# VHH binders against Interferon-induced very large GTPase 1 (GVINP1): the designs that were tried, part 22

Target 1, 242 residues: Interferon-induced very large GTPase 1 (GVINP1), of Homo sapiens (Human) (q7z2y8r1479to1720)
Amino acid sequence: DKRLFVLSILGLQSSGKSTVLNALFGLQFTVSAGKCTQGAYMQLLKVEETFTEELGFDFVLAVDTEGLRAPEHSNKSKDRDNELVTFVIGLANLTLINIFGENPSEMQDILQIVVQAFLRMKQVKIFPSCLFVHQNVGEATATDQTMDGRRRLEQKLDEMAAIAAEQEQCLDVTCFSDVIRFDVNTHVYYFAHLWDGNPPMAPPNPRYSHNVQQLKSRILMTATQESRGNIMKISDVKSRVQ
Short names: E, the ipSAE of ESMFold2; O, the ipSAE of OpenDDE; V2, 0.75 times the mean of E and O plus 0.25 times the DockQ between their complexes.

## First folded at step 14 (VHH; framework vhh_7d4b_2)

Design k5 (from j3 with T104P; at its last look DockQ between E and O 0.86; V2 from the best seeds 0.00; counts 0 for: pae E 5.7 > 2, SAP .716 > .668)
Fold by OpenDDE, look of step 14:
Structure k5 (fold): chain B 242 residues (1-242), chain A 121 residues (1-121)
Amino acid sequence: as target 1 above (242 residues)
Amino acid sequence: QVQLVESGGGVVQPGRSLRLSCAASGFTFSIYAMGWYRQAPGKQRELVARISWSGGSTNYADSVKGRFTISRDNSKNTMYLQMNSLKPEDTAVYYCAAGYIWLPGDHFDYWGQGTQVTVSS
C-alpha cells in the first residue's frame, strides 16, 4: 500500500492549468486552445526511490481538471462546477488555484466556489492546502503592482469567506485565513507569460521557467510538511473517492 | 542571481585526499538537491555524487563509491565532496550542480564553473 501526495489544479477554462502542470513535472496533459477538458485527469508520478523516506510518500498524483465556467453559464453548470471543485479539493493535499488575467468578475466567481469548498472541508475536518497561481502578469509589474495585486486578492478572498460563512452558518469565520492556512505573501505566485512575444516565432520566456521553479519549490515544501501528518495511502484515496 | 562557486581543487599524489566545497547563493539552498559532476579530458561529463535537500540521501557513481563522501551544511549554504584514496583516473574538472530533484525526469538547473582536480605521481 503505497503513499500518495495528491496535487490538483483548478481554474477557468483556457487559463493555462494544464500548461502549468506540464511545466512543473514534465507531464503531458492535453493543452489545446478551445478544448474543454471534461472531468478530471490524473497522472501518477513515482517519486525518486532514494527520496521516499525523506518525503514520506511514494507517488505524486497530479490531477488536472476541466476548466470552470464563467457566471454566464446555466445554473446546472454552476452546480457542476461546485461539485467538481469540492471533489477535487477534498481529494487533494494541495490544490493550485490558477487565475489568468485580471478580470474581476471571473476572479470573483472562481474564488467564491473555491472558498466555499474549503469551508465545507473545514466543517468535516479536512484541511487541505492551497496555492494561488496568477498568470499573465506583465513585466512591468513593479514590486508595487504585485503588492497591490496581493492586497486585492486577499480582500476578495476575505469577502468571499464572509459570504460563504453566512451561507454555511459559520459564525467563527470572518476572513479567508479562518477557513484555511493562508498567507498572501507566501501562497500566491505570479507567473510571467509563457512566451517572450507572440507565438509561434516567440521563444520561451525565461521568467516563466523561473516562476515554475519557485512554485515547484513551494509544492515540495508543502508536500514534506503534509507527509508528517496527512499522507494518504492508495487505499485511503480510493475510499475518499467513493 | 544564482551562483555556485567550487573550491578546494588542486594537484595531489595518488592515495591522497582532497575536499571540495561548493558555496551556493541566490536561491533557497535547503530545498535543492545538490550534486558533483566531473569531466575528464576527452570524456563526457559524468555524475560523481548526489545528495538530497536534507542530506539524508546520497548516491555515488560506482567508480567513487567507498572513496568519496558527499555532504552538505544547509546553514552555510555549502556542499562538500570529501575525496579519499585519489587515483589518476579521478583527474577531471569537478562541477557543482543544484536542482529540484525528487521525481524521475528532474534535472539539475544550476552549475558552477568547475574546479580542477589533478591526481599525478
Scores: ipSAE 0.351, ipTM 0.694, lowest interface PAE 1.5, mean pLDDT 88
Fold by ESMFold2, look of step 14:
Order: C-alpha cells, then sequence, then structure tokens
Structure k5 (fold): chain B 242 residues (1-242), chain A 121 residues (1-121)
C-alpha cells in the first residue's frame, strides 16, 4: 500500500488553475469551455526515487476540478459545485485556492464556496491544509499592495466564515482562523503575470518564476510535515471521503 | 541573492584525491536538494552526485560510484564532494547546483560558476 500526498487546486472556470499546476509540476490539465461531465481530473505523479524515504511518500495525486461557476448560475449548479469542492477538500492533504485578478464578485464567489467546504470539514474533524494563490494582482510587487491585498482577503474570509457559521449553526466560529489553521501572511501567495507582455513574443516573467519557487517550497514543507504525522495510505484516502 | 561558490579544484595526478566544496548563501540551505554536475570539453553537462535536504539520501553516477562521496553540512551551508582514485576521464569543470528535486519535471534552479578539475599524468 503506497503512501499518497493529495494536492488539489480549486478556482473559477478559466482562472488559470491548470497553468499553476503546469508551472509547479509540469502537468497539463485541459478544461473545456462549459461544464465537464467529470467532476475532477486526477493525475498520479511518482516521487523522485532518490528522495522518497526522506520525503515520506511515494506518490502525489494531483487533482484539478472543473471550474467553479460564477454566482449568476442556477442554484442547482451552485449546489453541485459545493458538493464537488467539499469532496475535493476532504480528499486533499493540501488544497490550493486559485484566485485570478481583483474582481470582487468573482473573488467572493470562490471564497464563499471554499469557506463553506472547510467549515464542513471542521464539523467532521478533518483538518486539511490550505494555501491561496492570488494571480495577477497589479503589476507591482510593492509591499503596500501586498499588505493591503492580504488585509482585504483576510477580512473577506472572516466575513464568509461568520456567514457560514450562522448557516451551519456553529456559534463558536467567528473568523476564518477558527475554521482552519490560517495565517494570511504565510498562506497567501501572490503571482505576477505569467508573461512579461503578451504571448507569443513576450519573454517569461522572471517574477512569476520566483513566485512559483516560493510556492513549491511551501508545498514541499507542507508535504514533509504531513509525512511526519498525517500522510495517508491509499486506503486512508478512501476512508477520508466519508 | 542566491549564490553558490565552488572551490577545491586543481590539477592532480591519476589515483590522487581532491575535495570540492560548495558554499551557499541567499536561501534556506536545509530545504534544498543539492548536486554536483560536471562538463568535459565538448560534452554535455552530466550529473555526478545528488544529496537530499538532510543528507539522508544520496545518488551517484555509475562512473563515480565507490570513488566519490557527496556530503553536506547544513550548519555551514556547505556541500562537499570527496573525489578519490581520480582518473583522466574525471577531468571536467564541476558545478554545484541546488533545487527542489522531488517530482518528475523538477530541476535544479541555482548553479555555481564551476571549478576546474584536471587529472593528467
Amino acid sequence: as target 1 above (242 residues)
Amino acid sequence: QVQLVESGGGVVQPGRSLRLSCAASGFTFSIYAMGWYRQAPGKQRELVARISWSGGSTNYADSVKGRFTISRDNSKNTMYLQMNSLKPEDTAVYYCAAGYIWLPGDHFDYWGQGTQVTVSS
């Protein structure tokens, strides 16, 4: 029975989440325009054999989902998205939440679904790890922009957590950090544009490559921590779906 | 800024030994896998040895197994290559490298400028 580290990425449809997976691991997931009949796309990645013993797992299961819908879609479609997200978050050791740009409506849509799913996991005493990847936030890397963005995201997450807590009757939850272990300063990664200009003539943006390396480092640290105390066997992953 | 600086190269007779060092700065050394590569004139750069973050796992090219030993000291941010029983075919520029190497498609991100090792009679 092989040891698995399960990594998933969630985001709105066409938000570039498969591009993040490709940048991190050389993966190519294709999401067709419109809703796919499959709920999730999975790829099994074998760990480099020279490091499996130190790392503590043999495979990474990379999970990409069909994109989440904007809130203008039907309530039935949103309920299906909620079920998919809850399943994927419950399956994963680490979930990357992909947010593209600064559109408040799109940001709220994905945050609402994600926070609800993590609250459901807390209620069944499952505590997955979470990192936010916020792509295409300004062109600048100035600390003021990043700090303001972090404060706004934290406030939005806290707002969504309070709303979800009322809906689920969890009165001891008042902020997002009550739902899962979260520190907005260490769990949010800001990514520049992939290209410095417009493809195909634009050179690769060196800041994007640096952002990828920072995220890879955090994923590795998280995976190593999981292998010391929480890494799952294949059979454990099936049980965690409950 | 990230910096990798090799030292310890030189000219030696066959059968002798050298010890290469790679001093690292500008990143958290203890979470990077490290490696030594070499490039002979007119040839492609090739892997000589790899070592994991903690030093607990190592891997060697067949051509150097039993003769070379890779090690690291995370308290000094330094990686080493002990090269025993040197042969003329070991003549090359030796480069140290650092990266997150744990999945297919991962690569060494940082490279030193290299140190020359020449083994000649």
Scores: ipSAE 0.097, ipTM 0.517, lowest interface PAE 5.7, mean pLDDT 76
ESMFold2 (binder alone), look of step 14: mean pLDDT 84; pTM 0.852

## First folded at step 16 (VHH; framework vhh_7d4b_2)

Design l1 (from k1 with Y110H; at its last look DockQ between E and O 0.55; V2 from the best seeds 0.62)
Fold by ESMFold2, look of step 16:
Structure l1 (fold): chain B 242 residues (1-242), chain A 121 residues (1-121)
Amino acid sequence: as target 1 above (242 residues)
Amino acid sequence: QVQLVESGGGVVQPGRSLRLSCAASGFTFSIYAMGWYRQAPGKQRELVARISWSGGSTNYADSVKGRFTISRDNSKNTMYLQMNSLKPEDTAVYYCAAGYIWYTGDHFDHWGQGTQVTVSS
């Protein structure tokens, strides 16, 4: 029986998710492969043979979602997004949370949803990994070694965790690291603008290419950790999505 | 952007040795699997050897097992193929290839231009 590493990508509408998908997978996802529920699309990717031998999985299941966030005035759309995010996070070994720049309002909404989803996974003893990928940030943030942006994200995640814990009456949870294994220094990535200047006269930004390689390094590290026994067989994944 | 540059090819007599190198740039070499392929005139390109990103796993074609050794030096972004006891059947263009965990196409995603190896008297 073949084994899977499940990699999911979440993001709000217009968050730059298509750019990350292209950078990681190089091709448009086939919509006919493995549709599991409305709003989630899956593509099966064959793993290179020596990676299979060392990591113990034969395929990567890439899970893409339709852009999140229907108009915020609709409570039915909010519940649908919550259910979709919870499903995708519960399915995945690793979830990439794609965030456009510094949009505080939209960042808060997606963080609330994902923190609640991770808390619910903790309640059923499922411990998926996550990485935060911030798109189209300023050059200072993309190259700067200051901790201000990371500190702000960590504080916000801790606030969301505390709120979710109170709502769920899980008072043993006080910060985001109580919900999932998370280190703001290693699990947060900042991507520069794709172009260095204004196209078509501008060259591609070499910092963006470097950011992609850094993310790929972390994905490999996570996949290596998950080979310790968290990898599902294809039959188990099919049952979960049916 | 991505570059794989083979070197070390040439003309040698049967029974001699040759060492190929593949210099890599434009990607993080240490997280990619690497491979050597070869193509003789009128034949399909075939796998010669591959090596995992860590160097911990290697695979060889049966025709070269025991004679060829693949290795890598991640500090130099370079892969090698030590080719001993060369035979006329080893005559081909040798290609360097690189791939990440998953294929984005059907095979290794990045390929070099190749280096000619000719084994004849």
Scores: ipSAE 0.727, ipTM 0.887, lowest interface PAE 0.7, mean pLDDT 80
Fold by OpenDDE, look of step 16:
Structure l1 (fold): chain B 242 residues (1-242), chain A 121 residues (1-121)
Amino acid sequence: as target 1 above (242 residues)
Amino acid sequence: QVQLVESGGGVVQPGRSLRLSCAASGFTFSIYAMGWYRQAPGKQRELVARISWSGGSTNYADSVKGRFTISRDNSKNTMYLQMNSLKPEDTAVYYCAAGYIWYTGDHFDHWGQGTQVTVSS
């Protein structure tokens, strides 16, 4: 029975989820601006045998998910999204929450669903980890915007947590950090634009590569930490999916 | 830009020692596994030694086991290969390699230009 580290990514449709996964692991998830992944696409990666003991697992399961709030799913989209997010978060050791752009409305939508899902997990004594990836952040404002952005994100997460707590009658939850272990300074990563200009003529943005390295570092840290107590066996994953 | 620069190669007599260094830049060194490869004339490139990102795990080719030691200093972004009891068959170009190894295989993303090691009487 092999050990499995499950990494998933969630985000709105066309928010660049697959691109992030591809950049992280050299994967080949379909990157299309117009095509939505249906459901979840999973890639199993075998860990180098030499490092399995140090890592604490034998495989990485990378899970790319359908974009949230997809237009194709109009009337029941919210319920479907909630189910998907809950499932994916419940399955994963670490979930990347991908946010694209600075649209407050888009951010609110995904955060509400995500916070609700984590609260549900807490209720059933599942404690997954998450990292936020905020993409399409301008270079010039990266430092100032990041501080303000972090504050805003934290505030919004706390608001969503309070709402969710009320809905679920969880009296012990007042902020997002009550739902899961979270530090806005260490759990949020801002990504520059992938391209320096407009594709297809634009060159790759070296800043993006740097951002990917930072995220990789955090993922590795999280993975090694998780392996010490909460690593799943393949059989466990199968049980959770059923 | 990612750079791996090897140093420490040279010509030595059998039984002598060399220490290779690989200076890395342009990437987060501490999250990458590192390795040494070598290629002798007319032969395929082969793995000599590999080391995890933290240095906690190492692996060696059977031909160099007990003679070579791979190490790294993450604070200096440098990897080392201590080569003891060198043999003529160790003669090769030695390459430094770096890779983010969440998957199987000797898949390294970055390579140095190589440094020549010649062991001859």
Scores: ipSAE 0.561, ipTM 0.800, lowest interface PAE 1.1, mean pLDDT 88
ESMFold2 (binder alone), look of step 16: mean pLDDT 84; pTM 0.860

Design l2 (from k1 with G35S Y110H; at its last look DockQ between E and O 0.83; V2 from the best seeds 0.74)
Fold by ESMFold2, look of step 16:
Structure l2 (fold): chain B 242 residues (1-242), chain A 121 residues (1-121)
Amino acid sequence: as target 1 above (242 residues)
Amino acid sequence: QVQLVESGGGVVQPGRSLRLSCAASGFTFSIYAMSWYRQAPGKQRELVARISWSGGSTNYADSVKGRFTISRDNSKNTMYLQMNSLKPEDTAVYYCAAGYIWYTGDHFDHWGQGTQVTVSS
């Protein structure tokens, strides 16, 4: 009768998702730990028993996807990606959306699928959380470019929410914050380049380490908050997966 | 650069007390669980005590329960081990370790270099 916090990570192929996974979960994480569906992998991580009552759960289920394909070349991959994203978001308490580079317009189709998946969860009264992890940006602190990137991402998400709301006839949804709790300034995390300079002589970038710490802090906050209201037992998760 | 630096070790007589400190830098101390481990000559490293990121939950090895107290001050990025009623069996190098909330035991993110505690007549 153990309690489970489910954390999912989504992103395009070759988007640096495995680097973020290693930074969050350490060397023990492996993408090949198992497969629950075509393209999704799961690994169960035990929480130290001393901390389980304070934390509110006993295990973390890490759900990793095979990289989603670039939308530019999609023919049938949108249906597969839609099914995968909907499954992963429906399973997770928190979903990390991994974006590579500084231009979120490259992920418009994926953002549309993600927004529609969250809207479907709202319709069935499931309220998962999301965070955006924006990797490999030239400046890890607030700049005009990252501030402009946040503005563009927020606008794109609001556009996708309005389109999805029209398609689903949800009159009470006009922006992404109507679909889920979202603040572009606190739910988007920017990661610097891993190396500070040119390999192999470049040291690890200390800004990347700082970015990881900020994300870990937010994940802990979110996980603790979710455990107060929406945490599932392992038996409930088995039912949903099967 | 991440650092965990232990201090406060020394040579003491049985029945006396020592207080160890572990100063942390280069990472966000307040979101990590902290532990003290010790290793005597010829022995494997063993857990002494654990404390959660907030300080709200602790655990102790049976051999030190009632004698040792783990604590932390997140404003100073420092963990402590108050060691009372020391015995010769407590002689070891003491290490601090930091791990995020779902890493336990042998999977700590950061380790200190250790401080020697010697309890002898």
Scores: ipSAE 0.636, ipTM 0.835, lowest interface PAE 1.1, mean pLDDT 78
Fold by OpenDDE, look of step 16:
Structure l2 (fold): chain B 242 residues (1-242), chain A 121 residues (1-121)
Amino acid sequence: as target 1 above (242 residues)
Amino acid sequence: QVQLVESGGGVVQPGRSLRLSCAASGFTFSIYAMSWYRQAPGKQRELVARISWSGGSTNYADSVKGRFTISRDNSKNTMYLQMNSLKPEDTAVYYCAAGYIWYTGDHFDHWGQGTQVTVSS
């Protein structure tokens, strides 16, 4: 019975989720504009045997998910998305919440679903971790934008938490940090554009690589912390999926 | 730009020692597992030694176990290979490699250009 660290990613359709996973793990998730992954795609990665004791697990399960708010599911999209997000968050030790761009409406939609899901997990005493990846951040104003962005994100998350709390009649929840361990300064990563210019002639943006390194560092930290008590065995994962 | 630069290679007599260094730049060294590989003429590249990101875990090829020691200094972004009791069979180009924490057995993100080690009488 091998130990699994489950890493998942959630985000809107065409938000660059697979690209992030590919960059993190050297994986080949399907990256195609306009093509929607149906459900969840999982890749099992074997941890080097030398490191299994230090890490506390034997495999990484990387989970790529269907994009949220997919046009193909317009009529029942919200319920479907809620179910998917809840399932994925419940399955994962760490979920990457991918946000692309600065559209407040898009951000609100995903945050509402995500916060609701985490609140549900809390209610059943599941405490997964999450990191936010905010992509398509401009370089020139990255520092100022990131500070303001963090503030805005935190505020929005708190608002969503309050709403969710009311809906679920959770009186002890007033902010997002009451739902899950979260620090906007350490749990949010801003990614530059993948390309320096317009593809196909544009070269890769070195900043993106740097951003990936930062995220990798945090993932490693999270993984090593989780191994001390919350690592699931394959059998446990199977039971959760059922 | 990511770089791995090996140094410390040379020509030595059997029984002597060498210390290889791999200087890393252009990436976050402290989150990567590091490895030494070697390739002798006409032979396949083989793993010599591996070390975790923290240095807490190491692995050695059977042929070098007890003679070679892999170590790293994350503050200097440098990995080392202390090679003692060198044998003619250790003659090869030695390569430094960097890989992330999982699935690093044959998958590395970065490679050095290699440094020649020759052990001969």
Scores: ipSAE 0.778, ipTM 0.894, lowest interface PAE 0.6, mean pLDDT 89
ESMFold2 (binder alone), look of step 16: mean pLDDT 83; pTM 0.853

Design l3 (from k1 with I101V; at its last fold request DockQ between E and O 0.78; V2 from the best seeds 0.74)
Fold by ESMFold2, fold request of step 18:
Structure l3 (fold): chain B 242 residues (1-242), chain A 121 residues (1-121)
Amino acid sequence: as target 1 above (242 residues)
Amino acid sequence: QVQLVESGGGVVQPGRSLRLSCAASGFTFSIYAMGWYRQAPGKQRELVARISWSGGSTNYADSVKGRFTISRDNSKNTMYLQMNSLKPEDTAVYYCAAGYVWYTGDHFDYWGQGTQVTVSS
């Protein structure tokens, strides 16, 4: 049967996730997406047949999630978010983790949920890939994508991995790179503000388009690597959902 | 910011050749599939040829197969269409288009302004 590449996107509510989706897929996702389960929306995209052998797959399953809620809402909301994240990470070949702004509480909550999910995948021998998309807002300078920003994110991920390892009783996990294959210098993508200032009077920010191109280049590289024998068939997805 | 600029159109006699170029800027050319489309007066726009991001895969409309050759040079951000043995039926405006590697159907991200090709005795 036909080969399927599964790409999912996770992020908190109001995190600019739809902007990234539109940059990657245009408006196709919001028109034809259908709800599949617990807050996940899926769209099947057929690759042009001329290119499928070179690319390594025939279809893309794009998985969008309803935004994850902030941690201040309820314990029941947190359980729902954990179930949703586990489902989409377990299904996807590549998961994009969308982080918006500089609110430390919101960043820590999304990272904690995601790191716990990836640790659980490691325990059941499922090895999905991830990329981080960090959308920066406020008065940040052009150097916000510096080595310092990457070090801060790496430190936070390592902290969450250590916490998750204690909670899951994993003796061999001390940092995030023990959980999944991760390089903070190549797996984190910073997006400029969409507008260079406040929209009614501000011009569009051309660096945002450049950031999209960088992400697209990495996604293609990752998808090509995943298609080398680890790609699912449509029949395999049917069995897994059943 | 994104530009696709066609050039090389003109008026030629039947049986002659013409080479179209499409210069691209404002996006990462090497990760986009490319295509040539044409539209004659009173007719629908139709695919002429398409080429993968690397140049490794190509496809042609039956009406041009064996006469036209699509190619690309990623170091120059340029796609080409070599049109040999031109016929009056090839008279049209020719457009270049670019789409990311997993586009669907007729959805291309970027289009050029077109260049006129006229084949007449």
Scores: ipSAE 0.633, ipTM 0.847, lowest interface PAE 1.1, mean pLDDT 78
Fold by OpenDDE, look of step 16:
Structure l3 (fold): chain B 242 residues (1-242), chain A 121 residues (1-121)
Amino acid sequence: as target 1 above (242 residues)
Amino acid sequence: QVQLVESGGGVVQPGRSLRLSCAASGFTFSIYAMGWYRQAPGKQRELVARISWSGGSTNYADSVKGRFTISRDNSKNTMYLQMNSLKPEDTAVYYCAAGYVWYTGDHFDYWGQGTQVTVSS
């Protein structure tokens, strides 16, 4: 019975989820504009045998998910998305919440679903971790925008938490940090655009690579922390999925 | 830009020692597993030694076990290979490689250009 660290990514359709996963781990998730992954695509990564004791697990399961708010599912999109997000968050040790761009509406949609899912997990005594990846952040204003962005994100998350709490009759929840361990300063990563200009002639943006390194570092930290008592065995994962 | 630069190679007589260094830049060194590979003429590239991101775990090829020691200094972004009791069969181009924490096999994200080690009488 091998130990499994499960890493998943959630986000709106065409928000660059697969690109992030590919960049992080050299994976080959399908990156296509306009194409929607159906359900979840999983890749199992074997950990170097000599490192398994140090890491605390034997495999990493990377989970790429269907984009949220996909047009193909317009009629029942919200319910489907809620179910998917709840499932994926429940399955994962760490979920990357991918936000693309600065559209407040897009942000609100995903945050509402995500916060509700985490609240549900809390209710059943599942405590997964999450990191936010905010992509397509401009370079020139990165520092100031990031501070304001963090504040706005935190505020929005708190608002969503309050709403969710009311809906679920959770009186002990007033902010997002009551739902899950969260620090907006350490759990939110801003990514520059992948390209410096317009593809296909645009070169890769070095800043993006730097951002990837930062995220990798955090993922490792999280993985190491999780292995200290909360790591799942493959059998546990199977049970959770059923 | 990511760079791995090997140094310390050369020509030595059998039984002598060499110390290889790999200087890394352009990525977060402390979160990458590192390794040494070598390729002799007409042979496939083979793993020589591997070290975890923290340096807490190491692995060696059977052919070099007891003679070679892999180490790293994360504060200097440098990996080392101490090669003792060198043999003619150790003659090869030695490559530095870096991969994210849990990669297995020959899968590495970054490679150096290699440094020549020649062991001959």
Scores: ipSAE 0.821, ipTM 0.921, lowest interface PAE 0.6, mean pLDDT 89
ESMFold2, look of step 16: ipSAE 0.614; ipTM 0.834
ESMFold2 (binder alone), look of step 16: mean pLDDT 85; pTM 0.862
ESMFold2, look of step 17: ipSAE 0.601; ipTM 0.826
ESMFold2 (binder alone), look of step 17: mean pLDDT 85; pTM 0.862
OpenDDE, look of step 17: ipSAE 0.813; ipTM 0.915
ESMFold2, fold request of step 18: ipSAE 0.619, 0.628; ipTM 0.837, 0.838
ESMFold2 (binder alone), fold request of step 18: mean pLDDT 85, 85, 85; pTM 0.867, 0.867, 0.863
OpenDDE, fold request of step 18: ipSAE 0.820, 0.820, 0.818; ipTM 0.919, 0.918, 0.918

